Miniprotein binders against q9bqp7. Designs and how they scored, part 262

Target 1, 240 residues: q9bqp7
Amino acid sequence: VPQNWFPIFNPERSDKPNASDPSVPLKIPLQRNVIPSVTRVLQQTMTKQQVFLLERWKQRMILELGEDGFKEYTSNVFLQGKRFHEALESILSPQETLKERDENLLKSGYIESVQHILKDVSGVRALESAVQHETLNYIGLLDCVAEYQGKLCVIDWKTSEKPKPFIQSTFDNPLQVVAYMGAMNHDTNYSFQVQCGLIVVAYKDGSPAHPHFMDAELCSQYWTKWLLRLEEYTEKKKNQ
Short names: E, the ipSAE of ESMFold2; O, the ipSAE of OpenDDE; V2, 0.75 times the mean of E and O plus 0.25 times the DockQ between their complexes.

## First folded at step 26 (miniprotein)

Design Qo6 (at its last look DockQ between E and O 0.84; V2 from the best seeds 0.78)
Fold by OpenDDE base, look of step 26:
Structure Qo6 (fold): chain B 240 residues (1-240), chain A 100 residues (1-100)
Amino acid sequence: as target 1 above (240 residues)
Amino acid sequence: SPEMAKELVQSIEWLAKEVEELLRMGDPWYAIWMARLAVDFAEDTGDPELIAKVELLLAEALIKAGDPREAEIIEKAKKIAEELGSPELIEEVEKVRKKK
């Protein structure tokens, strides 16, 4: 049980957006503060087993691709991910804010992959927006807040080259989503709260993306796990 | 090294526990994701018994998710169990099949 329990949901916020739904998605810039990011907390609190598995995977990939080949692979994966997020931001943004859509960004297997998910996405509230949990002292940059099948979700977009899970993005994804939810629900920059999470895994070959929907109950369970990771991080930093 | 092999087995066992926990939490999708990872690393060991065990765990996750691919995975585990001549593994395969 976390020593410093804090709720994921804010009872003072209504689930119903007030009638003044901003027609434009929020994009709050990430401030460079001494406050740890969600990603940093998760990376520094990985278990010995997680670290071992990641290193084993890396060694296997280096054996297959060579050191330079692995660097190129990693760089390409990163670039593809970045382009995918930029394309999604462009698609989900109102037309008036659309910089000239680089048509080349939209011509990807990943974009094809998520088309069926995008049909169920509406009511975009935030895109590439910073969240801060003032009490728990962490920050994050969330990909999207929108309605999925009529439920307001924090949406996190992932890319996979293969139907097999990409090990770097697999272990702590649910924790990342709920960390963003909890921060947003208590961030004064937001007037609403989210109760659901959605992880979307897009595939390079254009095969249908997989939606991992997390309801409020499942989010609450992962929130407890997130709090434990945050406490571990805080304790490690005090001992440094 | 034998030490690395031991650590790999321990890590696979850890993944298996994570899958079981995820199934208990009611997240069969993420359980499938983690179970696939366990299978991938079990294949790196070359231990057919370990592979069969994690395949069965994947099958359990698939069954809970209502994924039709469970049948293929169960048959894979069954084939391994038969090749090994392990009555214990054959029994485990049948136990998982009965969860369908």
Scores: ipSAE 0.759, ipTM 0.895, lowest interface PAE 0.7, mean pLDDT 90
Fold by ESMFold2, look of step 26:
Structure Qo6 (fold): chain B 240 residues (1-240), chain A 100 residues (1-100)
Amino acid sequence: as target 1 above (240 residues)
Amino acid sequence: SPEMAKELVQSIEWLAKEVEELLRMGDPWYAIWMARLAVDFAEDTGDPELIAKVELLLAEALIKAGDPREAEIIEKAKKIAEELGSPELIEEVEKVRKKK
């Protein structure tokens, strides 16, 4: 239960839905400042159990792959994720007919994996866009804001190699999504609000992606947990 | 070491409680992902009772998501319970099966 509860919605902002789509999705650049990112807050407030399990997972992977093999594995996972997000940004941009698109990345198993999800995505409002919660003082970079099956969502894209997902990103994914949602709803660069979240897990082998839809009630529950993590971060910063 | 083995079990139990909370919140899809992690770590312990208990949590999450793969998981937990001869674990298996 946070000491300083704050609503996920901006009570001063109009409650009327904005049906207008921009001709180009918003892409607000990150500005370097002293306030923490969502990812930093979550990393610095992991429980001892989360830290232990992450270290256990790392040591198990090192035992299996060797030190250099583990470094290569993690580099490949990062590259695959980066290329996946780049491909999705290209696919979802209204300017997808422009020059210079890597067709090999567009034919990846991850892209095949999300096809059934993409058919239900419309009204893309933001892609790879910075958000800042000006009152709570945190920033983030969200993947996508679009309608999924008629509901406007903050959408987070994840890649997974079966059977072992990347454990660090698994623990707090819903908190990350709602933190971006709250920040966007209190960011003057945006004229609309979002109530729902969607986490899409894509598979390297092309198996159908797994959607995790989060309605407004579920997002509200995760928002409370995010506020606790942010309070913990602030307290920890005072002691360092 | 013995301290690390104990901490592993404690961390798995913590993760299982998080899965139970996710199910209570109505997020069976995220509960499935977290339960899969718990099963993976439980296998490292070699403790068949712990493995079966966490597998039953995964099965509960699968049931709530409408995923038929829960049946396979329940059968694995049932076999462990029978080999251990644990009446408590057998009862837990049947309780989960009734939630179908």
Scores: ipSAE 0.758, ipTM 0.896, lowest interface PAE 0.7, mean pLDDT 85
ESMFold2 (binder alone), look of step 26: mean pLDDT 86; pTM 0.846
OpenDDE base, second read of step 27: ipSAE 0.746; ipTM 0.889

Design Qo7 (at its last look DockQ between E and O 0.92; V2 from the best seeds 0.81)
Fold by OpenDDE base, look of step 26:
Structure Qo7 (fold): chain B 240 residues (1-240), chain A 100 residues (1-100)
Amino acid sequence: as target 1 above (240 residues)
Amino acid sequence: SPEMAKELVQSIEWLAKEVEELLRMGDPWYAIWMARLAVDFAEDTGDPELIAKVELLLAEALIKAGDPKAEEIIEKAKKIAEELGSPELIEEVEKVRKKK
């Protein structure tokens, strides 16, 4: 049990959007501060087993691709991910804010992959928006807050190359999502609450993306795990 | 190195426990994902018994998710069990199949 328990959900916030649903998705900039990001907390609190598996994967990839080939692969994966997020932001943003849609960004297997998910996405409330949990003292940048099949979710978009999944992007994804949920639910910049999470894994070959829906109960379970990781991080930093 | 092989096996065992926990939590999707990872690393060991065991774990996760691919994975594990001539592993295969 976490020593510093804090709820994921804010009882003071109504699940009902107040009538002032902003017509425009929120995009709160990430402030550079001493506060750790969700990603940093997760990276610094990986288990020995996770670290070993990642290193083993890296070694296999280097053996297959060579060192330079692996660097190129990693760079390409990163670039593809970035372009995918930019394309999604463009698709999900209101037309009036759409800078000239680089049509080339929309012509990807990943975008094709998520088309069936996008049909079920509506009511976009935030895109690429910073969240801060003031009490638990962490920050994050969430991809999207929107309704998926009528349920308000924090949506996190991931890219996967089959048959070789990028292992780094997947281990702690549920923890990342609930960390963003908990921060958002207690961030004063947001007037609403989220109760669900959605991880969408897009595939490079255009095959249908996989939606991992997390209901409130599952989110609560992962939230407990997140709190433990945050405590571990905090303890490690005190001892440095 | 033998030491690295041992660490790999321990890591696979850790993944297996994570899969079981995820199944207990009611997250079969993420369980499937972790189980596939376990299979990938089990293949690196070259130990057919270990591969079959983690394949069966993947099959259990697929069954809980209602994924029809479970049968393909069960058959893969069965083939390995038969090739090894392991009555114990064959029995485990049949136990998993009964969960379907």
Scores: ipSAE 0.763, ipTM 0.895, lowest interface PAE 0.7, mean pLDDT 90
Fold by ESMFold2, look of step 26:
Structure Qo7 (fold): chain B 240 residues (1-240), chain A 100 residues (1-100)
Amino acid sequence: as target 1 above (240 residues)
Amino acid sequence: SPEMAKELVQSIEWLAKEVEELLRMGDPWYAIWMARLAVDFAEDTGDPELIAKVELLLAEALIKAGDPKAEEIIEKAKKIAEELGSPELIEEVEKVRKKK
């Protein structure tokens, strides 16, 4: 149970953009400061079991692929994820037409995988945008804020290669989403808030992406777990 | 190495408990992802009883998600339970099947 509980939602904010919101999605630049990022907090508070399983997975991959093959695999996964996010930002930007899109990015199996999801996405409010929780003192860079099937969500885009998933990006994904949500809801750069989350897992072979919707109640349950991780991180820094 | 094999089993059991928590929270979709990881690591152990137990967790998550693939997973666990001759594990298989 967290010692210093804080609510994920801000009661003084609407969960819908008002008529004065700009039509161009927000892209708040990430500024370096002394407060930790969501990803750093999560990486530095992995349980002993998470660390053991990750190391075991790495060992198996190295045995299967060789050390150079594993380095190539992990580099490729990172690059494919980066390209996927770039393609989605381009597709979802209202200032770009179809002719302005990078043709190579659009021919990805991952992009094919998410087409049916994108049909349900509208009202894009933020893309690749920094968030800061001013009270809890953490920062992040969220992928997207948009409506999914009529509900405004923090959306996180993930790539998955069958049969070799990259498990490091999997363990804490819902915590990452709710941490961004809480930060955005208490960030003065944003005039609205979000109560739902969406994790979209896209597949390299173009198979239909899986949408994982998280309603407000589920987000609140994950928020409690995020607060524990942030608290653990803070205690570790006091002991160093 | 013997301590690493014990640690692997303990870590799989920890992951299985995380899956159970996700199911209690009402997140069967994330539970499916975590259960698939548990099955993958359990297969690494070569322990048929452990494999069947985590496969049944995956099946339970698939059932809660309404995914008919649960039937294939239940059948895999049933075959293991019958080959082991474990009446307790057979009972666990039937308990999960009744949740469909």
Scores: ipSAE 0.787, ipTM 0.912, lowest interface PAE 0.7, mean pLDDT 86
ESMFold2 (binder alone), look of step 26: mean pLDDT 87; pTM 0.866
OpenDDE base, second read of step 27: ipSAE 0.756; ipTM 0.892

Design Qo8 (at its last look DockQ between E and O 0.91; V2 from the best seeds 0.00; counts 0 for: SAP 70.179 > 70)
Fold by ESMFold2, look of step 26:
Structure Qo8 (fold): chain B 240 residues (1-240), chain A 100 residues (1-100)
Amino acid sequence: as target 1 above (240 residues)
Amino acid sequence: SPEMAKELVQSIEWLAKEVEELLRMGDPWYAIWMARLAVDFAEDTGDPELIAKVELLLAEALIKLGDPRAEEIIEKAKKIAEELGSPELIEEVEKVRKKK
């Protein structure tokens, strides 16, 4: 249980989450800031077991691929993820891309994988947008805020080349999503509130992506876990 | 080497407890992702009892989502339990099968 509980939702800044559709989704620039990011907080508060399992996974991959093969594998995973996010931002923007469209960006198994999800996504409010929790003092960069099947969600897009998870992103993804939700709900750049989260796992072979919907109750439970990680981070920095 | 093997087992046991917590929270989807990691690491140990225990957690998560793949996982764990002759593990297999 955290010592200093703080609510995820801020009703004093609510203009009914299902209000008018903005003509252009918000894209708040990420600031140069001394306050910690969500990902830094999570990275700095990993348990000894998480660290051990990550190192074990790395050594196994290096044994199988060689050091050069592992570096190439890692680079390709990050490149494909980056291109997937760029493609989704282009698809979800109400403006057609201002620059010349890169047709190869939109032709991938990952884009095929999410097509059935995208038909249920509407009312895009933010894309690749910075959030700051002005009271708890942390920042993040969220992928998307939109309605999924009628529910306004913070949406996080993930890529997977096969059923085995990519361990670096696996342990804390729901905490990342709820941390972004809390930050957005307490950020004066945003005039609306979000209660739900969605994690979408897309597959390289084009197999149907799976949406992991997190309702308000589940988000509240993950929020408690996030607050514990933020407290742990803050305590470590006070001793520095 | 024996210290590393013990730490691996302890880390898998920690991950299994995380899966149990996710199931209690009502998040069987994320429990499946964590359980698959636990199975993958448990296979490195060569410990059939540990492998079967984490496979049963995966099956439990699949059952909560109504995923028919749970049956194949339960059968794997059942084979291990029978080969070991472990009464405790056989009971665990039957408990999970009853949740179907």
Scores: ipSAE 0.770, ipTM 0.907, lowest interface PAE 0.7, mean pLDDT 85
Fold by OpenDDE base, look of step 26:
Structure Qo8 (fold): chain B 240 residues (1-240), chain A 100 residues (1-100)
Amino acid sequence: as target 1 above (240 residues)
Amino acid sequence: SPEMAKELVQSIEWLAKEVEELLRMGDPWYAIWMARLAVDFAEDTGDPELIAKVELLLAEALIKLGDPRAEEIIEKAKKIAEELGSPELIEEVEKVRKKK
């Protein structure tokens, strides 16, 4: 049980979005403060087993691809992910005003992969927006807040080249989503609350993306795990 | 090294426990992802018993989602159990099959 328990949901916020359909998604810039990011907390609190498995995977990949080949692979994965997020931001943004829709960004297998998910996405409230949990002292940059099948979700988009997810993104994805939910629900920059999470895994070959929907109950369970990771991080920093 | 092999087995056993926890939590989707990782690493050990055990966990997760691929995985684990002549593993296979 976390020593410093804090709720994921804010009882002071109405579950009903205020009737003002936000005409424009929020995009709050990430302030680079001394406050740790969700990603940093998760990376610094990986178990010995997680670290071992990641290193084992890396070694296997280097044996297969060579050191330079592995660097190139990692760079390509990162670049493809970035381009995919940029393309999604462009698609989900009502203002055509961003960058000339590089038609090339939209012509990706990943974009094809998520088309069936995008049909069920509506009411976009935030895109690439910073969240801060003032009491628990962490920050994050969330990909999207929107309605999926009529439920308001924090949506996190992932890319996979293979049917197996990228191992680095596999272990703590649900924790990342609930961390963003909890922060947003207590961030004064947001007037609404989210109760659900959605992880979408897009595939390079254009095969149908896989949606992982997390209801409020499942999110609450992962939130407890997140709090434990945050406590571990805080303790490690006190001892440094 | 034998030490690295031992650490690998321990890490796979840890993954297996994580899969079981995810199944208990009611997240079969994420359990499938973690179980697939466990299978991938178990194959690196070459230990057929370990492979069969993690395959069965993957099958359990797939069954919870109603995925028909569960049957193929169960049959794979069954074949391994028969080849090993392990009554215990055969019993585990049948327990998983009954969840279908």
Scores: ipSAE 0.823, ipTM 0.921, lowest interface PAE 0.6, mean pLDDT 91
ESMFold2 (binder alone), look of step 26: mean pLDDT 85; pTM 0.831

Design Qo9 (at its last look DockQ between E and O 0.82; V2 from the best seeds 0.77)
Fold by OpenDDE base, second read of step 27:
Order: structure tokens, then C-alpha cells, then sequence
Structure Qo9 (fold): chain B 240 residues (1-240), chain A 100 residues (1-100)
């Protein structure tokens, strides 16, 4: 049980989206502060088992690809992920804000993969927007806040080249999503509340993306786990 | 090294516990993800018994998700159990099959 319990949901905020569909998604810039990011907290609080499995995976990949090949692979995965997020931001942004759509960004297997998910996405409220939890003292950059099948969600987009996701993103993705939810729900820059999370895994070959929907109950369970990770991080920093 | 092998087994056991917890939480999608990871690392050990155990865990996750691939995984685990001649493992296979 977390020592410093804090709710994921804000009782002072209405769950009803104010009928004013914001004509433009929010894009709050991430400020470089002494405040730890969600990603940093998760990375610094990985278990010995997680670290070992990551290292073992790395060793297997190096044996298969060589050291230089593995470095290239990692760089390509990162670049593909970045391009995918840029393409999604362009698709989900209002047409008036669209800089010249690099048509090449839209011609990816990943974009093809998520087309069926995008049909169920509406009411985009935030894209690549910073969130801050003032009380729990962490920050993050969320990918998207939108309605999925009529439910307002924090959406996190992931890329997978193989049927198996990139191992680095596998363990703590649900924690990342609920961390963003909890921060947004208590960030004064946002007037609304989210109760659901969605992780979308896009595939390079254009096969249908897999949606992992997290309802309010599941989000609450992961929120407890997130709070424990945050406490562990805070304790480690006091001892350094 | 024997030490690395021990650490690998311990890490697979940890993954198995995480899968069970995810199933308890009602997240079969992530349970499948973690179970597939456990299978991959179990294969690195070359221990058929460990492979069969984590395959069964994957099967449980697939069943809970309503994924038709569960049967293929159950049959794989059954084959391993029969090859090992383990009555205990065969019984576990049948227990998982009954959850379908």
C-alpha cells in the first residue's frame, strides 16, 4: 500500500466533457524542470528482474545482429516511432494547423495498421501535451487525449516491428498511461477529466493494430502500482 | 554461466507471477504479452518443464482473452509433458484445458 496515497480522479472535475468541443487540441510545452518525468521514474525504479531481462534480450540481439547491427536496429526503431507519432499528430490535428503534410509520413505500414482505430477516435482534446502533477511532483508528455468509442481516454501509441513489442516499452506502459491520467486530472492547465486509458500497438506490416483498453477500475489498480514506483524513486533520490 | 542460468530462471518465475497478477487484475491483454516474453526466455534455458509451465500460463491468458490460439499452445504444452513423462504436468495441462 502506498504511504502517500493520492486519488487518480479529481472529484472537483466533471466527467462530462463541456459541450464546447475545443476547436484546437491543447499542446502544452514540456518545461525542463528539476521535476522528474514519468519515464525517468519508471526507468529508475525497474526491478532487478526487469533489468536482467532487458540485458538478456540485448545480448541475444547482439548475437544475432552484431554490435553495430544492434545499434542500427535501435536507432531505426526510435526513428520509426518518432515518425509515426509525427504522422499521427498531423492526422489528428485540425487541417488549419497542418503544415505541409509530408505525404511520405502517411505512407507507412504503421499508419495503415491504426486506420481502424482512428475511425473510433473523435473529440481530440490534447496532442503531444505536457502534464504536471503538482502534489505528487512529476511531469510527463502524453501522446493524445481523445474519445475512443465515445469514452474519453489518454491514448498512448506504440510501434512494433515484430508480433512481439519492443521489450523496453513492454513492462510499464500501463503505468505510464495512468501516470499521465492522474497528472492531467490534477493539472490546472486542463479543465476536464479522463477516466480511461488506451494503448494502441501499431504494426509495421500494416496488420490491424491492437487496442488495449483500460477502464476506470483497471486504471485505478495500475495507479496504485504507479504510486509505489513513485515512492521508491523518491526514496532512492533522498539516499543519493 | 550457471549463475546466469539461475538468474534467468528466477526472472522467468518473476514474469510468471506478473502474468498471474495481471490475470487477477482482469488485464488478459498484458498477461498475454508478459507470458509470451516468459516463453521466449524459457526457451533460452532449454528446460522443457519450464517451457511447458509458461506455455500453460500463456494458454490461460489466451483463454481469458477469448483468443482461439489457446488450443495450439495447450497442445504444445501437452506434447512437452508427454515427452517428459510427467503426470503432474499432464494434469496441469488438463486443468488449463478445462478453463476453456
Amino acid sequence: as target 1 above (240 residues)
Amino acid sequence: SPEMAKELVQSIEWLAKEVEELLRMGDPFYAIWMARLAVDFAEDTGDPELIAKVELLLAEALIKAGDPRAEEIIEKAKKIAEELGSPELIEEVEKVRKKK
Scores: ipSAE 0.770, ipTM 0.901, lowest interface PAE 0.6, mean pLDDT 91
Fold by ESMFold2, look of step 26:
Structure Qo9 (fold): chain B 240 residues (1-240), chain A 100 residues (1-100)
Amino acid sequence: as target 1 above (240 residues)
Amino acid sequence: SPEMAKELVQSIEWLAKEVEELLRMGDPFYAIWMARLAVDFAEDTGDPELIAKVELLLAEALIKAGDPRAEEIIEKAKKIAEELGSPELIEEVEKVRKKK
């Protein structure tokens, strides 16, 4: 259990978005700071088993593809993920906020894969937006905040070339989402809060994306695990 | 190396415990993802009993998610249990099948 518990939800905030006319989604700029990012905390607190399995996976890929083939593979995965996020930001932004939309950006199998999910997404409140937990002192950059099937969610978009997820993102993705949620709920740049999470795994071949919905109860359970990782990180940094 | 083979088994067992935790938390979908990883790594060990045990764990996650593909996985584990002749493993297969 964490030494000091802190709530993921802010009881002083409403989970209902303001009913005014739709506005441009928030895009808070990420500020470099001495405080750690969510991804840094998670990377620095991996268990020895997580590290071992990641290295095992890497070696199997190198055995199959060769070192140069693996380097090319990982570079392409990174590039396709970046293009996917750019395409989603473009699709979810009002057209008047973009000067130009690249048709080739929208043709990927990943975009086809998420079409059925996008039908259920509305009320976009934030895109590619920084969050900072003012009390616990960590930062992040969330992908999207929008309603999914009537529930306001922090939405994280992931790409996968096969049904098996890319191992690097598998172990801690729900912790990443709830860490962003907690930070948003305690960030003065935001006037509302979010109680649910959604992880969307899109497939390169265009197969229907898998939506992983996390309700408030599940988010609270993952939040406890996030707090433990943040405490572990903080203790490691005190010894340096 | 023998030491790396032992560490692989221990890491798979750690991953299986994480899957059990995810099921207790009520997240069978994430448990499926993690269990598929455990099965993939278990196949590298060549240990039929370990493979069948993690396959049964994957089947439990699929059942809890309401995913009919659990039947395919149960049959795969059943074949392994019968080839091994392990009464313990055969009982575990039957327990999981009853949950379907």
Scores: ipSAE 0.764, ipTM 0.905, lowest interface PAE 0.8, mean pLDDT 86
ESMFold2 (binder alone), look of step 26: mean pLDDT 88; pTM 0.871
OpenDDE base, look of step 26: ipSAE 0.750; ipTM 0.891

